# Designs tried in a protein design chat: VHH binders against Band 4.1-like protein 4 (epb41l4a). Part 15

Target 1, 289 residues: Band 4.1-like protein 4 (epb41l4a), of Danio rerio (Zebrafish) (Brachydanio rerio) (o57457r11to299)
Amino acid sequence: FYCEVLLLDESKLILTTQQQGIKKSTRGSVVLDYVFSHVNLAETEYFGVRYCDRSHQTFWLDPSKTLAEHKDLIATGPPYTLYFGVKFYAEDPGKLKEEITRYQFFLQVKQDVLQGRLPCAFNISAQLAALAIQSELGDYDPYKHTAGYVSEYRFVPDQKEDLEDSIEQIHKTLLGQVPAEAENNYLAIAKTLEMYGVDLHPVFGEKQAEYFLGLTPVGVVVYKNKTQVGKYFWPRITKVYFKETQFELRVLGRDCNETSFFFDAASKTACKNLWKCCVEHHTFFRMPE
Below, E stands for the ipSAE of ESMFold2; O stands for the ipSAE of OpenDDE; V2 stands for 0.75 times the mean of E and O plus 0.25 times the DockQ between their complexes.

## First folded at step 4 (VHH)

Design g54 (framework vhh_5c3l_4)
Fold by ESMFold2-Fast, scan of step 4:
Structure g54 (fold): chain B 289 residues (1-289), chain A 123 residues (1-123)
Amino acid sequence: as target 1 above (289 residues)
Amino acid sequence: QVQLQESGGGLVQPGGSLRLSCAASGFTFDDYAMSWVRQAPGKGLEVVSDISYSGGSTTYADSVKGRFTISRDNAKNTLYLQMNSLKPEDTAVYYCAKSEGTYEVTGTYFDYRGPGTQVTVSS
C-alpha cells in the first residue's frame, strides 16, 4: 500500500506497507494517528484527512473503517493521495488552546484564501497577505527584502502587482509582530469573513433551481445566486435524512413547529456524503467543550 | 442543575426601549448557543433571536430584525436582548432558552428555559 499525505505546509508524508505496515485492512484511525503524530498535533478533533474520487468529490477518511472499505479511495490508486486539513473550523480559532493548533488553522485558512474557497476584498487580501509575510519573514528589513520580494509568494488565485505593492506597504507597518502574533491577527480577521469555515455542497431545489448548502461552525446556510436565503443554527436542526439522491433537512421553525426542506444531489454518492458531513458537523458543533 | 433567570421586563409605551437580561448557572455558559423565545397572550411560542456560544453569530426573526439586538457576556454568564422601537405586537412573556447539543431528536431543540419576564407595550 502506498499513500502520500499532502500537509498544510506543502510537504508530503509518505505512508507505506514497507515503512509503517499500512495495508488495505488498516483502519483510518491508524493513518490519522501517523499524521497527527508527524505534525505534533494534540487537539486533533478539528482535523481530518480527505481524498477525492474520480469525479473530484471530496470525502473524509472514516477512522472506524478500513482503507479497503473506502471504495472510492481504492478506485483512485495506487498511489493513493490524501490531504490533511481542518474538518471542523472553530468559530473563534484565537481561543484554541495550543499554538500548534492555531498554526495549523492559520495554514489551512491561508490555503483557503489562496485557492478561492475564502474570497475576500482587495484591502482584506492585502492585510492578510502582509500578516502571512510577517509570520514567514519577520520584520521588514530593506537590506534583506529587496524590491519585488513579495512576488515570490502567492496569496490569492489571480495575484497582480497592485496587490503585491499594497502587501509590501502594509508589511512595513507591522514591525515588532512575532510570528504567533501575526498568525493570530490573521485568524482574527479571517474568522469574520462570510465564507470562513463553510463546507459548500451543490444541490437542486424545486424546478431544478441551483442552491448551495453551506455547513458552517454555527449551522447550515442556504445560498442561491451567491445570496444567503436561509440560516439554521445547529441546535434548531432536528433531522437530516437522505434517500437515493434526495436530501431532507428538518428544522424547528420560529413558530416552534418542524418544517422540512428537500434538495436533490447530483448522485447517490454525493447525497450520502452531504448527509454524512451534515451529521458530523451537527454532532461536533452541538457538543459541549 | 441548570438555572436561567430573566429580568428587565415591564410596561413601556410604543416606540420605547427595554433591555432584558438572563442570568445563567449550573452549566458552562460559553459552551452553548442561547435563544430568546416569546409567547404572546393566547398564541404559541416564537423564537425571536439566537446567538452562538462565542457571540460571533446571531439570527433574528423577521418581525424583530433591525429593532432587537441579542448579545452575551460570557465572563458574567449573562445573555441580553436590547429591544428598540417596541410595538404593541411585541407584548409577550420573554424566555431565555438553552439548547441541548447532544442528540438528534425530532420535535425538540432546547432542553431548558427560564420562568420568563413579561413585556407589555401599550399606550
Scores: ipSAE 0.017, ipTM 0.476, lowest interface PAE 7.9, mean pLDDT 86

Design g55 (framework vhh_7w1s_2)
Fold by ESMFold2-Fast, scan of step 4:
Structure g55 (fold): chain B 289 residues (1-289), chain A 122 residues (1-122)
Amino acid sequence: as target 1 above (289 residues)
Amino acid sequence: QLQLVESGGGLVQAGGSMRLSCAASGTFDDYAMGWHRQAPGKQRELVAKIYGGSTAYDDSVKGRFTISRDNTKNTVYLQMNSLKVEDTAVYYCAASEGTYETSGTEVYTDYWGQGTQVTVSS
């Protein structure tokens, strides 16, 4: 078995049968343990590894199941590619106990911005990118950071010269911020953005209207045409059900009556994945009664 | 089709312990498995639920009951400690594909066992 785990710092961790004893019968938890040990992470509950199937749908590695039981993963390799990342986003990552945990959140959120999963307005994009530059390059230095130095870095999907100019001007104002401070400031801004920590799943409502269900630290958010049209807090969600391609969410209203909301996923596999992600988020973020 | 068969149960004194077993015929790795109970004259209620490695319990049994599963044996267990007279009920093993409920009385259950009687006397 030949497994490549792509880490958030863009390095790779290679796990093989010869070196780690990884086989198709190996459980996901063993793979996760190697990754956590390698990145020196103790606050592991927020993290997991993803894989993509042949249709580019993303799935989380189940720690309780063997690698062979991840049939969509087995169909893509060898080599088998896994992606380390944040599975459950802390509402306030600045309150995470260890600097290493906050650093991994910083890397994940930076990737989210770069890949368009966390869109932000021009001025916020410039501020975030300048903090990322400060973390990586340190204080602005006209002798080291020659004209066009920002162009060597990518922070957003459609990075243009006007944004790069803004980044440079902000970087010049950040003198004295050490890397951990810049990273914490990055997270303090990013956590306030609407799409921070939102796991989006495409679904259809009545008359095949297109929606996205966003699984978030606070609850399920329903989006239509990039606009929030519904929000259901985790403590109010009493049941999650799927059958074939139909997904049902049951919510306790303020009048203490339960209401069911129905959506259709594009396939049974996508519906099951949505259900599993929703169950896991509900379990992680629901407060005990 | 999934078949569920409960075993264990019987008479036990208050403060005692008992373990219920539920054997499943067919694959159940992706099923949410649970234990429900029904006392005479009352509605059937969820006691404990397990999906993968995650567990949930009714407040009345937290700290006393433990649900676990052995996927290699296709079996789910309910370990009941510090039993009370109020725990007297018929206990049902249940399985639902695609159903998750943290606590409550309404369950979209696909499969039920026949039930096993637990009687706690003082």
Scores: ipSAE 0.195, ipTM 0.567, lowest interface PAE 2.8, mean pLDDT 87

Design g56 (framework vhh_7w1s_2)
Fold by ESMFold2-Fast, scan of step 4:
Structure g56 (fold): chain B 289 residues (1-289), chain A 122 residues (1-122)
Amino acid sequence: as target 1 above (289 residues)
Amino acid sequence: QLQLVESGGGLVQAGGSMRLSCAASGTFDDYAMGWHRQAPGKQRELVAKITGGSTAYDDSVKGRFTISRDNTKNTVYLQMNSLKVEDTAVYYCAASEGTYETSGTWVYTDYWGQGTQVTVSS
């Protein structure tokens, strides 16, 4: 068995049968333990390892199942590619106990911004990128940071020169911020953005209208045309069900009546994945009714 | 597709214990699992269920029966203690795909086992 785990700092952790004893009968939890040990994580509950099937649908490695039981993963390799990342986003990552945990959150959120999963306005993008540069390069130094130094880094999709100029000007004002401080300030800004920590799943409503269901720390948010059109708090969700491509949320209203909301996923695989992620979010964020 | 096969039934004296096992083909950790029973001439009734680690029991068996699952072995168990003559029935393993309930006690049933006879003698 040969697998490459892509880490958030863009390095790779290689796990093999010869070196780690990893085989098809190995549980996902063993793979996760190697990753957590390698990155020195103790606050592991927020993190997981993802993989992509042949249709580019992403799944989280199940700690309780063997690698062989992840049939979608087995179909893609060897070699097998896994992606380390934040599975459950802390509402306030600045309150995480260990610096290494906050650092991994910083790397994940930085990747989210770069890949467009966490959209932010021009001025916020510039501030975040300047804090990331401060963490990486330290204080602005006109002798080391020659004209155009920011262009060597990528922080957002479609990065343009006007953003790079803004980043440079902000970096000059951050004199004296140590890396951990810059990273904490990055997370303090990022956590306030609407799409921070939102796990989006495309679905269809009535008459094939397109929506996204966002799984969040507080509940399920329904988006249409990039606007929030519904919000169901975890304590009010009494049932999560799927069958074939149909997904059902049953919600208890403040009038004590239950209402069912139905959505269709593009495939049975996507629907099951949505259901699994929804159940796991409800369990993790533990908001009892 | 899921296939359920029960085992562990038989004859036992009142006050005794018995464990039923239900082996599932394929993976079933995404399924709500339960045990139902049917006595001659009566309707099938839910005895116990397990959904996402949460368990629920019919009042007639609460404190005496325990449901558990082992996803490693693809098996769900019903441990029956302090058996009564009234517990005599055919016991059925049941599964419902994609059900997760935070409240309520009823499970939609998509799959049934063949049943296993439990007879409690006085």
Scores: ipSAE 0.217, ipTM 0.589, lowest interface PAE 3.0, mean pLDDT 87

Design g57 (framework vhh_sonelokimab_d1)
Fold by ESMFold2-Fast, scan of step 4:
Order: sequence, then C-alpha cells, then structure tokens
Structure g57 (fold): chain B 289 residues (1-289), chain A 122 residues (1-122)
Amino acid sequence: as target 1 above (289 residues)
Amino acid sequence: DVQLVESGGGLVQPGGSLRLSCAASGFTFDDYAVGWFRQAPGKEREFIGAISWNSGSIYYAVSEKGRFTISRDNSKNTLYLQMNSLRPEDTAVYYCAASEGTYETPEEYDYWGQGTLVTVSS
C-alpha cells in the first residue's frame, strides 16, 4: 500500500506498507494517527484526511473502517492520494488551546481563500493576504522587500496587480506583529466571512432546481443562486435520512412541529456522502466545549 | 471489533418457514440501513431486500416479495428475515449487510456478516 498525504504546508507525508505497515486491512484511525503525530497535533477532533474518487467527489477517511472498505479510494490507486485538512471549523478558532492547532487552521483558511472556497471582497482579501505575508516574512523592510515582492505569492484565484499593491501598503502598517499574532488576526477576520467553515453539497429541489446544502458550525444552510434561502440550527434538526438519491432533513420549529425537507443528490454515492457529513457535523456541533 | 452475526439457518422441508436474525456487535444500527443477500452454489450474490435505519423505507426483490418479510428491533440492534413457503431453490448462504443508505447492489454495503446456511430439502 503506497499513499501520499498532502499537508497544509504543501509538504507530503508518505505512508507505505514497508515503512509504516499500512495495508488494505489497516483502519483509517491508524492513518490519521500517523498524520496527527507527524504534524504534532493534540487537538485532533477538528481534523481529518480526505480523498477524491474518479468523479472528483471528496470523501473523509472513516477512522472506524479499513482502507479496503473505502472502495472509492481503492479504485483510484495505487498510489493513493490523501489530503489533510480541517473537517470541522471552530466558530472561533482564536479560542483553540494550542498554537499548533491555530496554525493549522490558519493554513487551511489561507488555502480556502486561495482556492476560492472562501470568497472575500477586495479590501478583506488585501488585509488577509497582508497578515499572511507578515506571518511568513515578518516586518516590512524596504531593503529586503523590494518593489514587486508580493507578486511571488498567491493568495486568491485571480490575483491582480491592484490587489498586490494594496497588500504591500497594508503590510507596511503591520510592524511588530509576530507570526502567531498575525495568524490569530487572520483567523479573527476570516471567521466573520459568510462562507467560513461551510461544507457545500450540490443538490436538486423541485423540478430539478439547483441548490447547495451548506454544512456549517451552526447548522444547515440552504443556498439557491448564491442566496441563503433556509437556515436550520443543529439543535432543531431532529432526524436526517436518505434513500437512494433522496436526502431528507427533519426540522423542529419553535412551535414544536416537525417539517421535512427533501433534496436529490446527483448519485447514490453523493447522497450517502452528504448524509454522512451531515450526521457527523450534527454530532460534532452538539458536543459541549 | 465491529461485526454482524447471522443466526437461525438450518435444514427445512419444502413449504416450511425460517426466521433469520442479524445482530450488530461493536456498533449500532441507529444510522444504518440493513440488507439481506443470499448466494446459492455456483451463483453470484443476489439481493433479497433491505430496510432503512428508521424502517421508513423497505425494498424487496420482486421475485421474493410476499414470501419474505424484513423487520428490525431497534432496542436490540437486531434485524430479522422471515421466510415462508420455502423452495429447494431458496437453498443458499444468507448474509446480512449494513450501509448508510438503502441499496440493492452488494457493492454498496460496507459491513458484512459471515453468513448462515439455509438448506431446503426433503
């Protein structure tokens, strides 16, 4: 068994039968333990390892199941590519106990912004990127950071010179912020953005109308044409069901009356994945801190 | 350790009845659909029926509907298959399997029992 785990700092952790004893019979929890140990992570409950099937659908590695039981993963390799990341986003990552946990959140959120999963307005993009530069390069120094130094870094999908100029101007104002402080300030801004910590799943409603279900730290959010059309807090969600490609969400209203909402996923596999992610989010975000 | 355990198989005369049980060990059926499959000698594994985790959806293979009934007891995390009017052609190893969704294909199921042999013979 040969797998490459891509880490948030863009390095790779290679796990093999020869070096770690990883086999098809190995449980996901063993793979996760190697990753957590390598990254030096103690607050592991927020994190997981995901993989992509041949249709580019993403799945989280199940700690309780063997690698062989992840049929979609086995179909893609060898070699097998896994991606380390934040599975459950803390509502306030600044309150996480360990600096290494906050650092991993910082790397994840920075990747989310870069890859367009966390959209942000021009001014917010510039502020976030400047804080990331401060974390990586330290204080602005006109003798080290010559004109155009920001162009060597990527922070958003469609980065242009006007954004780079804004980043440089903001970086000049951040004198004295140590890396951990800049990273905490990055997370303090990012956590306020609409799509922060939102796990989006495409679904269909009545007459094949396109929606997205967003699994979030606070509940399930329903989007249509990039507009929020429904929001159901985790404590009000009483049951989550699926059958074939049909997903059902049962919600308790303030009048203690239950309402069922139905959506169709594109495939049985996508529906099962949506249901599993929803159950896992419901369990996680109902836990007391 | 996580496992499914089938019981209740045995020898029965044609026209007879059997009730098979499937019990989960090491996990609960609360979030799982459970299906029954069988494999006769020299044949591929075939679908019998499946029931969703909340018993709200039940599927049967068309050829077996009316003779076989699936039910569950959530208090015991146990699934049952009631088989009536058995024929020699029903001779097979019977398996229970669990999945987060209700499917008709064996490949969609993540947990499998060891199987229990049912022989229908005079």
Scores: ipSAE 0.000, ipTM 0.117, lowest interface PAE 19.9, mean pLDDT 85

Design g58 (framework vhh_8h63_2; at its last look DockQ between E and O 0.61; V2 from the best seeds 0.00; counts 0 for: pae E 4.7 > 2)
Fold by ESMFold2, look of step 5:
Structure g58 (fold): chain B 289 residues (1-289), chain A 123 residues (1-123)
Amino acid sequence: as target 1 above (289 residues)
Amino acid sequence: ELQLVESGGGLVQAGGSLTVSCAASGFTFDDYAMGWSRQAPGKERELVAGITWGGSTYYADTVKGRFTISRDNAKNTLYLQMNSLKPEDTAMYYCAASEGTYEVTGTYTFDYWGQGTQVTVSG
């Protein structure tokens, strides 16, 4: 058995039979524990390890199953590639107890912004990028940070000169912010963005109308044409069910009446994945804070 | 054809232990949530324990800490280990299955049911 786990700091953790005793009969939890230990993470409940199938669809490694029971993963190798990341986005990352946990969240959200999964308007993009530079480079120093220094870094998918100028001006104003403070300020801004922590799943409604269900820290959000058309908070969701390609959410209204909403997924595999992710989110976020 | 067959029931003294099993056939076992329900004479059927296809478990308050549900996907078998049995646990125990159910209140909608196995606790 030979596996590479890609970490959020762009490093790799190599897991093999020879070094760790890991083989196909090994439980996913053992693999996760090696990763969590390697990154020195105590607040592990927010994190997981992903894999991609041959169709480039992503799935979370199930800690309770053996690696052999992850049939779509096993079909891709050896070698196997796994991705460490945030599974459940804390609604307020500032309340995370340990700096190392906030640092991993910072790395994840920075990647989300760079990859376009977390869209940002110009002014927010500049502010986030300046905070990332403050964390990475420290205080602005005109002798070290010569004209155009921002261009050596990528913070957003379409980084233009006018944005880079704005980033530099903001960086100059952050004098004295230590890395941990800058990273916390980054998260404090990013958590307010609409797509923060949103896991999108394509579904269909009546007459084959296309929608997305977003699994978020606060509940399930329904999108049509980039517009939120429904929002169901986790405490009000009383049932999550699927059979074949049909997905059902049952919601308790303020009038104490329950209503079920039905959606169709493109396939049974997609529907089961949506159901599993939704149940996991509900379990994690159902408790009031 | 999907089939669930329970076994392991019987007569046991109060304070004793039993394990009941459910053998499943005719379906891909790892795709199903499973559960145990029980029905005492003159009472409604109640959910005792459930386990999702991913291994997450649920227990009724009346059995929490005394009963353990588990599944062996390789053998297509569901288990219920019952410890510290009380006369109140006397009931017919049914194995149940559903492909994808999750309810916050601890009730499950099951699509398939076994015949049941009798557990009698003497006191």
Scores: ipSAE 0.055, ipTM 0.511, lowest interface PAE 4.7, mean pLDDT 88
Fold by OpenDDE, look of step 5:
Structure g58 (fold): chain B 289 residues (1-289), chain A 123 residues (1-123)
Amino acid sequence: as target 1 above (289 residues)
Amino acid sequence: ELQLVESGGGLVQAGGSLTVSCAASGFTFDDYAMGWSRQAPGKERELVAGITWGGSTYYADTVKGRFTISRDNAKNTLYLQMNSLKPEDTAMYYCAASEGTYEVTGTYTFDYWGQGTQVTVSG
C-alpha cells in the first residue's frame, strides 16, 4: 500500500505498508494522525485529508472507515494521492490558539487564492501577495530584491506585471513585520472576502438550472449563475435530506413556517457527499465556542 | 433485509450503569447515521442520542453528560452507555438507522427501527 499526502507547503508525505504499516485495513483516523503529527498540529478539528475520485470529485477521508471502505479512493489505484487541507474554515483565524494552526490556515488560504477558489480584487490581491512575500522573504532589501523579484512567485491566476509591481510597492511598506505577524494580517484580510471558507457543491434546480450550494461557517449560500440568490444561517436550517440524486434543504422562516428547497446532484454519490458535508458543517459550527 | 437487533436491556438500580447494543445487518452500516430512541409507557417516542457515519454525536438534554453513544463499524454494532441512570430513564430503547436524513433541531429522522430492548430503572 502506497500513499502520497500532499501538504499545504507543497511537500509530500509518503505513507507505506513497509514504513508506517499502512494497509487497506487501516482506519482513516490512523492516516489522519500521521499527517497531523507530521505537521505538528494540535488543533486538528479544523483539518482533514481529502482525495479525488476518477471523476475528480473530492471527498474527505472518513476517520471511522478503513481505507478499503473508501471505494472511490481504492478505485483510483496506487499511488493513492491524498491532500491535507482545512476542512472547516474558522470565521476568525486570528482567534485560533496555535501559531502552527494559523500558519496552516495561511498556507491553505494562499493556495485558495492562487487556484482561484478565493477571488480577490486587484488591490486586495496585491496586499495579500505582499504579506505573503513579507512572510517568505522578510523585509524588503534593495540589495537583495531587485526590480522584478516578485515575478518569481505566483499568487493569483493569470498574474500580470502590473500586480507584481504593486506587490513590490506594498512590500516596501511592510518593513518590520515578522512572518507570524504578516501571516496574521494576511488572514485578517482574507477572512473578509466573500468566498472565504465557502465549500461549493454544484447542483441543479428547477428546469435543470445550474446552481451552487456553498457551505460556510455561518450557513448555506445558494448561487445561481455566480450570483447569490439565497443565504440561510445554520440555525434556520432544520432538515437536510437526500434520496438518490435529490437533496432537500428545509429552512425555518421568520413566520415560523418551514420551506423546503430541492436540488439535484449529478449523481447519487455527489448527492450523498453534499449531504455529508452539510451535516458535518452544521455539526461543527453549531457548537458555541 | 435490513435488521436491527437490540440487546443489553434489563433492570438496574437508580445511579447504576447499563450498556445496550444494537447489531446491524443487511445494509452498509458505515453509510448510515445511527441512533437511539426510547419510549416510556404513555409517552411519545423520543430521540435519546444520535451518531453520524463520521462519529459526530447528539444527545438529548435529558441524557447529556450521562449517556454515550458510539459505534463500531467493523462489528456493525451501535452502543449506548448509560450512566447515572434515573427512574425517568425507564423505557423501551430502540435502535434506529437513517441513510440520508438529518434534522438540525436535534432530531434524527430514522428510516429503520429495531424491536427494542427494555430498560427499567428502580428507585
Scores: ipSAE 0.063, ipTM 0.485, lowest interface PAE 1.7, mean pLDDT 92
Fold by ESMFold2-Fast, scan of step 4:
Structure g58 (fold): chain B 289 residues (1-289), chain A 123 residues (1-123)
Amino acid sequence: as target 1 above (289 residues)
Amino acid sequence: ELQLVESGGGLVQAGGSLTVSCAASGFTFDDYAMGWSRQAPGKERELVAGITWGGSTYYADTVKGRFTISRDNAKNTLYLQMNSLKPEDTAMYYCAASEGTYEVTGTYTFDYWGQGTQVTVSG
C-alpha cells in the first residue's frame, strides 16, 4: 500500500506497507495517528484526512473503517492520495489551547482563502495577506523586500496588482508582530467571514431548484443563489435522514412543532456523504447539557 | 439483496427469558441503525428497541428495564435479550435496519424489515 498525505504546509507524508506496515486491512485511525504524530498535533479532534473519488467529490477517511472499506479511495490508486485538513472549524480558533493547533488552522484558512472557499472583500483580503506575509517574512525591510516582493506569493484565486500594492502598504504597518501573533490576528479576522468553517453540499429542492446546504459550527445554513434562505441551529435539529438520494432535515420550532425539509443529492454516494458529515457536525457541536 | 433473518423465537412461561437474534447480510452492517419492532394480533406495530451504528440505544417505555438490545458488528448480528416476559409481550418480532437515520429523540425510521420471529408468552 502506497499512500501520500498532502499536509497544509505543502509537504508530503509518505506511508507504505514497507515502512509503516499499512495495508488495505489497516483502519483509518492508524493512518490518522501517523499524520497527527508527524505534525506534532495533540488537539486532534478538529482534524482529519480527505480523499477524492474519480468525480472529484471529497470524503473524510473514517477512523473506524479499514482502507479497503473506502471503495472510492481504493478505485483511485495506487498511489493513494490523502489531504490533511481541518474537519471541524472552531468558532473561535484563538481559544485553541496549543500554538501548533492554531498554526494548522492558520494554514487551512489561508488555503481556503487562496482556493476561493472563503471569499472576502478587497480590504479584508489585503489585511489577511499582509498578516500572512508578516508571519512568513517578518518585519518589512526596504532593503530585503524590494519592489514586487508580494507578487512571489499567492493569497487569492485572481490576485491583481492593486491588491499586491495594498498588501505591501499594510505589511509596512505590522512592525513587531511575531509569527504566532500575526497568525492569531489572521484567524481573528477570518472567523468573522460569512463562509468561515462552512462545509458546502450541493442539493436540489422542488422542481430541481439548486441549493447548497452549509454545515457550520452553529448549525445548517441553506443557500440559494449565494443568498442565505434558512438557518437551523444544531440544538433545534431533531432528525437527519437519507434514503437513496433523498435527504431529510427535521427542525423543532419555538411552537414545539417539527418541520421537515427535503432535498435531493445528485447520487446516493453524495447523499450518504452529506448525511454522514451532517451527523458528525451535530455530534461535534452538541451543546453542553 | 439486503437480507434480515430473525431467529430464536418460541414459547416461554411468564417471568421467563428469551433472546432473539437477527442475522444481517448483503450490506455494510456497521453503517446501519438496527431495531426491533413487534406486532400482536389486532394491534399497531410498535418499536420496542433501537441501536445506532455508534451503540446509542432506545427503548419503548413498555420494555424499558426488561429488554436489552445489542449488536455484534464482527458477526453482522443484532440481539434482543428479553427478561421478565409478560403475556402482553406475545407478538411477532421484526428485525429492522436503516442506513440513513439519526434522531436525537431516539425514535428511528426503518427502511428494511425481516419476516419476523414469533414470541409467545404463556401464563
Scores: ipSAE 0.404, ipTM 0.676, lowest interface PAE 1.6, mean pLDDT 89
ESMFold2 (binder alone), look of step 5: mean pLDDT 79; pTM 0.795

